VH-VL binders against Rusticyanin (rus). Designs and how they scored, part 9

Target 1, 147 residues: Rusticyanin (rus), of Acidithiobacillus ferridurans (p0c918)
Amino acid sequence: TWKEATLPQVKAMLEKDTGKVSGDTVTYSGKTVHVVAAAVLPGFPFPSFEVHDKKNPTLEIPAGATVDVTFINTNKGFGHSFDITKKGPPYAVMPVIDPIVAGTGFSPVPKDGKFGYTDFTWHPTAGTYYYVCQIPGHAATGMFGKI

## First folded at step 22 (VH-VL)

Design a1 (from p1 with light chain S95D)
Fold by OpenDDE, fold request of step 28:
Structure a1 (fold): chain C 147 residues (1-147), chain A 120 residues (1-120), chain B 111 residues (1-111)
Amino acid sequence: as target 1 above (147 residues)
Amino acid sequence: QVQLVQSGAEVKKPGASVKVSCKASGYTFTDYYMHWVRQAPGQGLEWVGWINPWKGGTYYAQKFRGRVTMTRDTSISTAYMELSRLRSDDTAVYYCAREDWGDYGYFDLWGRGTLVTVSS
Amino acid sequence: QAVLTQPPSVSGAPGQRVTISCTGSSSNIGAGYDVHWYQQLPGTAPKLLIYYNSNRPSGVPDRFSGSKSGTSASLAITGLQAEDEADYYCQSWDDSLEGWVFGGGTQLTVL
């Protein structure tokens, strides 16, 4: 379920990401990994995901790993989702993304002064997946990445 | 058996440093976060901070920032907490505690504690 | 002084129901953060008793229950038994301290 957090808690949560940054890629290792992604709005009107301060980075996850994902919505006026799919780009403004194999679903709009966050667990198999925001227009304008 | 084994009791002088160890067994050390919590004699629990055993990232309570250092040795599944510039009010039992990750952390496994006594 | 306020002690006879309160503020429980509870038997390390306000870990009997409302949380123990004699601590997150906080602890005596 979606919960609220303040900036101090968000800062703490961000530190829990277990990935290592190299270029535009965040590499994860081990049997259990923890991904912490945030929805950010660096330039209106196009939001993006941020992991380790990287915009929509490629996330390298070991096959067979247990992936704990924490998704943080930092946008005051917008809902977002972090959903995993086999469908690659491009995405339509009104996205028809199937299948969704794991994810957060749509977030509520955070209250003023608060952030929204939720989490889910995913067990990836071999192959290429994408993480996307299913809010209309978001993926179409670039709010997605490879995982 | 899943357990956390901590180092033995320490006696230190004010101004000194102490380093407490916590060895994990029965589970994958790097799959969990390790927290440290202390308890002064006859007092309550006080959170000190946590470390990510895989990446080594840390987050400390405001009170201890600049004075505490948490590290780990993954080869022996051991976490360390070092507290410097010790003073008498640092006298406490120091616990390592594993975070059972869910929505957000709680501590599902505790060590037996390490008594650190600071006295002149 | 602990950020979360607990009564220093509570007592009850075997079979009775006791309640331990955990009072926070707008910067912790009142901000909507979850509350966890720990049991600490004499001379031992704390043990997780309740997580996420009202959930029991495996091995914790259902006579232990937790709840949260507003700026406070509560631990209830029904069918009190001698082995329940211990210290109990609540835990939450505090925005002002930017960290996890505990209650002052409650010593439960079984008469």
Scores: ipSAE 0.035, ipTM 0.719, lowest interface PAE 4.0, mean pLDDT 92
Fold by ESMFold2, last read:
Structure a1 (fold): chain C 147 residues (1-147), chain A 120 residues (1-120), chain B 111 residues (1-111)
Amino acid sequence: as target 1 above (147 residues)
Amino acid sequence: QVQLVQSGAEVKKPGASVKVSCKASGYTFTDYYMHWVRQAPGQGLEWVGWINPWKGGTYYAQKFRGRVTMTRDTSISTAYMELSRLRSDDTAVYYCAREDWGDYGYFDLWGRGTLVTVSS
Amino acid sequence: QAVLTQPPSVSGAPGQRVTISCTGSSSNIGAGYDVHWYQQLPGTAPKLLIYYNSNRPSGVPDRFSGSKSGTSASLAITGLQAEDEADYYCQSWDDSLEGWVFGGGTQLTVL
């Protein structure tokens, strides 16, 4: 289910990400990690994910960790999703990324200064994964990242 | 009540630098990206770049990379644009313009502009 | 040689309808990027007129409208008034320049 947050609350949630930035990679450690991802960066015409102030970063997560994910849609023009798959780029306009390992499904569009967010928990096995937005065209124009 | 107040006109020689300020009032400065757009005399609009005043990240148009630096001071709700190695074709009115968070690329609030004249 | 091409000038009598075109390419409007429009009255800063192709901000009269099709956008002004005499700019994103671009501007003269 989707909850609502104000922009100050969104900013507070974004700071709860437990990763450490190195270049374009966000590295997590420990048995429990918290990933906070947001849809869209102002300043561009196309949506992206932001994790720990990085655009579409590679996430390095310990195999076997408990991963608590918070996803926030800050894009007032669209709904978005944060869905995890083993299928890597490139993506078509209608991405074919089934099976979805874990994810959010499509968010509500922000309204009245409120932004939708949701949480899920994921227990990865070793391997390479991708986080992808399934709104048509978004992944094809770069709305994805590697895990 | 909501407004962007820019610094006064500047006259500079070629090779110098200029730093233009833009003070936000009536809204939360860190909730909106700040863009800079210039307009040479009798010419159209040209985008220079933006700054995220919350985290300080910047993005510059290709033409200005290496010569422009955008900064801010959140304690006084002020954004800055510094342009170095000035040339005569940098003579323009420099506007700051606000972009709403979570929307794409339109500017709903503009400063009145700062004339920068580069003259020998 | 603006990336987005506008007619340099258009004119119309009070009460009439005028349109201002904004012609792009596959690297901007044709790539699906939205178009925004600004009005600049003489001696003033630009003011947002239309955003996301066709939306009007609060306080903009409904005689201003916008549309986008293919690689082009259009601003229409009906019921033309003397105060509409201004410069008008379209704006979009260009993939080649990796940045926001404006049209060259259109000077509207009310006859």
Scores: ipSAE 0.327, ipTM 0.742, lowest interface PAE 2.8, mean pLDDT 88
Fold by OpenDDE, look of step 23:
Structure a1 (fold): chain C 147 residues (1-147), chain A 120 residues (1-120), chain B 111 residues (1-111)
Amino acid sequence: as target 1 above (147 residues)
Amino acid sequence: QVQLVQSGAEVKKPGASVKVSCKASGYTFTDYYMHWVRQAPGQGLEWVGWINPWKGGTYYAQKFRGRVTMTRDTSISTAYMELSRLRSDDTAVYYCAREDWGDYGYFDLWGRGTLVTVSS
Amino acid sequence: QAVLTQPPSVSGAPGQRVTISCTGSSSNIGAGYDVHWYQQLPGTAPKLLIYYNSNRPSGVPDRFSGSKSGTSASLAITGLQAEDEADYYCQSWDDSLEGWVFGGGTQLTVL
């Protein structure tokens, strides 16, 4: 379920990410991790995810971990989703990614200076995954990352 | 009073670097992206890049990548733009301009500009 | 040269209506990105005039209006006044350049 947040709340939520940044990779450790991803503002090139100010970074998450995912749509003028799939690129304009876990669904377009956010939990097994926006055209233009 | 106060005019030689400052007042510095836009004499506006003052993340126009560095000091609500390897066509008035997180893509507050002259 | 094309100049007499076009492409305005407009009085910094295609910030008279259609946008000024003499710039995002882009600017002369 999508909820609304103010800018201070968004900033606070972004701080909850437990990953460590190295280059274009965010590494998580422990049995419980918290991934906080944001759909970036229109001023960022193309539709993209941002984690720790990194554009579509690779997320290294331990297999078997409990992953709490918080997705924040800071692009209030556009809808986005955060879905996890085993299907890698390339993605069509109308992607069929077959999410492996219930994702965020499509974000509403928040109004009045509010941001939209939602969360879900994921338990990854060993392997390679991708996080993708299912909004038409977004993944096709690069709004995805590797896990 | 909400305003952006920029540093004074600069005169540089080709190959040198220039660092322009932009001090914000009257609003929460970290609630707005800070953009830099330049304007050559008698020419139009050209976007250089932006910085997120909250965490320091930056994004530069393709044209300036590798040559521009944007930073900020949150303790004094000041953004900086440094342009290196200057050449004559870098001569321009450089503006800082803010973009609200809640209002995307437009710049609702501008500094008065800083003239940077590059000449031998 | 500029990604967004504007006429270099337009003119009108006081009280008249003038329009300034901003022609883009499928990589910017045509891609669905909003257009913003700025007014730059002589010797001053740009000032936000229109945002999100047709919205006016506080203090901007309603004789200024903006519209967007297809790959183009337009700024209309009704009841032209002497103080409207300025340069006007449209702005949008361009996917090809991966950045914000401005029109070449239009110099408005009030006759």
Scores: ipSAE 0.523, ipTM 0.864, lowest interface PAE 1.1, mean pLDDT 93
Fold by ESMFold2, fold request of step 28:
Structure a1 (fold): chain C 147 residues (1-147), chain A 120 residues (1-120), chain B 111 residues (1-111)
Amino acid sequence: as target 1 above (147 residues)
Amino acid sequence: QVQLVQSGAEVKKPGASVKVSCKASGYTFTDYYMHWVRQAPGQGLEWVGWINPWKGGTYYAQKFRGRVTMTRDTSISTAYMELSRLRSDDTAVYYCAREDWGDYGYFDLWGRGTLVTVSS
Amino acid sequence: QAVLTQPPSVSGAPGQRVTISCTGSSSNIGAGYDVHWYQQLPGTAPKLLIYYNSNRPSGVPDRFSGSKSGTSASLAITGLQAEDEADYYCQSWDDSLEGWVFGGGTQLTVL
């Protein structure tokens, strides 16, 4: 379920995000959207998500769209997850966010210059969701965002 | 050999601009963010900002916004920092420093620094 | 005054243990941000000493150690040696400044 990528391949995947940035929001349009998320944004503090070069942005996605998500763990030495829930912050050290609407589960830790990635498809109904890392302590220190 | 080679010392008058260069060798320049950190004589370290040499995006410390511009030339693996409207308290050694891709938030490789002296 | 406060100087005799504190606030270390440490030998650029609070890069002796608790971090040096005489800086992120910050630096003198 997890595939491996080299850094050039990771960079190519990151460019495929179809969102448009406005402030701390990434807005998607159309019937099919591609969200590319990475575990950590360079230049900013760990832990965080990166989507379209923004730290933990709010994602605005049309209700009823087909959402293709690619998640890449670019953080050497750590595993991460990208899991979608309706349960909002604040989160405990062990964030109990069941039921999980869609997500990746825990990534492998990057090894030997290779990064783990996976994808999934999600069909959201209208409403507010959150994307959350379930690694202990990460969501409690801010590794989450709103959808 | 993995290294960052910076341009030579500069002497400038107040109100002028300075552009410091930092050439990377021994690693893939576009794979790592480049930070700039300065140190006034006898003082501590102060973070100026970073550039993503792959995409060219920048982020500046609040203190320097409006006066600093960071650029790069990927064909020669070189990052640049330009500071305008110089004043005497800009006198410092300016370091470039690499942020490790995959282990973020710290600087694992530093240039030797470029002394910029601002005096009348 | 630096956002992260370090003692201006510390000293110790060879073989002793010294500690260097890095005191922050709820907008940086207290918000859960990691602390990194750098050693700057006289006339040289800083060198990474400790990252993510307690990890040592390859080539850094295990007599250097770091820790973080609450709003503060600490660098400990055991078995102090003459070559440890240097300036030491902590680093973290600050939410108020929206940027990386360094401590004011600590000058270590080996007596």
Scores: ipSAE 0.475, ipTM 0.797, lowest interface PAE 1.9, mean pLDDT 89
Fold by ESMFold2, last read:
Structure a1 (fold): chain C 147 residues (1-147), chain A 120 residues (1-120), chain B 111 residues (1-111)
Amino acid sequence: as target 1 above (147 residues)
Amino acid sequence: QVQLVQSGAEVKKPGASVKVSCKASGYTFTDYYMHWVRQAPGQGLEWVGWINPWKGGTYYAQKFRGRVTMTRDTSISTAYMELSRLRSDDTAVYYCAREDWGDYGYFDLWGRGTLVTVSS
Amino acid sequence: QAVLTQPPSVSGAPGQRVTISCTGSSSNIGAGYDVHWYQQLPGTAPKLLIYYNSNRPSGVPDRFSGSKSGTSASLAITGLQAEDEADYYCQSWDDSLEGWVFGGGTQLTVL
């Protein structure tokens, strides 16, 4: 379920995010929304998620929308996950985040000039969610965001 | 040869602006972020900000917001930093430095620096 | 005033060991952000020396080493040589400034 991409392919995928940036928030609208999340982009510190060129932004998604998520791991030498939960911060160094309502599990470590990515579809109900990385230490260090 | 070639020294009066260039060669310009770091004479390093040459997005240190503008011309693989409303404490060597995609937060290649002197 | 605090100077004799500290706070190193180190030889641009706390780029001798603990980082240089006489800077991210920060620099003198 994990696929590989070159850097030009990663750049093309990043352009497919359908959100609109407003401050530290990325807002989505419509019946189907596309969220493209990356584990780290240049310019900002490790570890972080980046969505629509924002570090760990709040995502505002319509309740009842179909949410297509693409998660890309661009962080050489590290695996990451993009997992959705109702469990809010703070997170333990060794997280046991239950329940995970949707997500990717752990990515391959990027190697040979290629990056791993995967897609999943999520159908949220109304409420507050969080996206987190379950690699030990990452969520505790701030690798999470609010939905 | 992989290198960053910067424009020559500048002498400016207070209130003027300066635009420093940084030409990349030997690598794909749009695959690396370009940072600017300055160093006043006898002083330490100070981060100014970065530009993403692929999309042209910028991010500036709080101290320089409102006075710095970073641009690029991808057709000649050149990044620019413009600092306006110069004052004497802007006298410094201004370095460009690149950040790789996938190895974040550190600068593996630096230009030789451009001395900007602000004096009346 | 530097967000990351380094001693202004350190010295050592050839062959000796020196350490250079980089003291941060809960908004930078203490928040879990990595530390990178640069060497600046007199009259030259900085050069990457250590990244991600302890990794050496190709071409940097193993007598240079780095570590991070709590809110501080340390650069160690063993087998000190005359060419190590330089300024050394640590770098990290600071949440309060929302940007990259350098230490104030440490001038290493080889006696």
Scores: ipSAE 0.429, ipTM 0.790, lowest interface PAE 2.3, mean pLDDT 88

Design a1 (from p1 with light chain S95D)
Fold by OpenDDE, look of step 24:
Structure a1 (fold): chain C 147 residues (1-147), chain A 120 residues (1-120), chain B 111 residues (1-111)
Amino acid sequence: as target 1 above (147 residues)
Amino acid sequence: QVQLVQSGAEVKKPGASVKVSCKASGYTFTDYYMHWVRQAPGQGLEWVGWINPWKGGTYYAQKFRGRVTMTRDTSISTAYMELSRLRSDDTAVYYCAREDWGDYGYFDLWGRGTLVTVSS
Amino acid sequence: QAVLTQPPSVSGAPGQRVTISCTGSSSNIGAGYDVHWYQQLPGTAPKLLIYYNSNRPSGVPDRFSGSKSGTSASLAITGLQAEDEADYYCQSWDDSLEGWVFGGGTQLTVL
């Protein structure tokens, strides 16, 4: 379920990501990792994900790890989802992505200084995954990343 | 006191550049987007663009893309707007105005404005 | 040339009710974007008057009200006072211009 956070809380949550940035990749290690991803709109018209202030980075996560994912929608005016799938790009404007192996569903739209966030746990097996936003047009315009 | 203090009036020649500053005080600078809006003498308001002081991201109105650059220095809570290749119709009072990060689209605090005059 | 159309001027006597219209299109107000209003007293910077169509910031008297319907918005001022003499601007987002837009402004004169 979605919870609400203020901006200071959002900023604090973003610092809880356990990954390390190298280039366009965020690398996680250990048996338990914490991924904190935000939906952002640095400029119109296309939103993106950010992890460690990196736009749609590749996430390197150990197979078999317990992955705690925190997703925060910081994009004013728009809803977003953070959904994990083995289906890679390209994505249609109206995405039909199946299956979703884990995810958040659609976020509320930020309003009145409150930002929606949610958590879920994921246990990846070996392989390649993608995180995508299933809001129409978002993944099609680049709102996705590789895991 | 919560306020935005802007730099003083500027007089420029056509083709020159101008950089206006806007210092925020009394609130957390990075909790608000900073917008720039200008007003030609006797005319209406025209939105120029915004900067996210937290992330550093910018977005400009189509009209000004390629000619405007917005920056910020978080250490001194100051936003900057630089407009290049100035022409006479850039003569205006330039306002900085804040937008709460959690609010969409309205500006609840304005600077007093900076007059930029472009003349030969 | 303003994307949002306002009457250039309106006037009223003290105590009267006046309205200022803000007419947009399908690419802004008609697209569902909220409208905000600003008051600009002579020689001063604009001040937020109404946000999200009908909300008043602290310090704005309830004499001021806003509404939105279809492709237009309206600012109403009841119990008009001399201090209300100012320019008023509506604001919204426009999809075609990909940016915030203002109305042309309305000069309110208190007779």
Scores: ipSAE 0.261, ipTM 0.789, lowest interface PAE 1.8, mean pLDDT 93

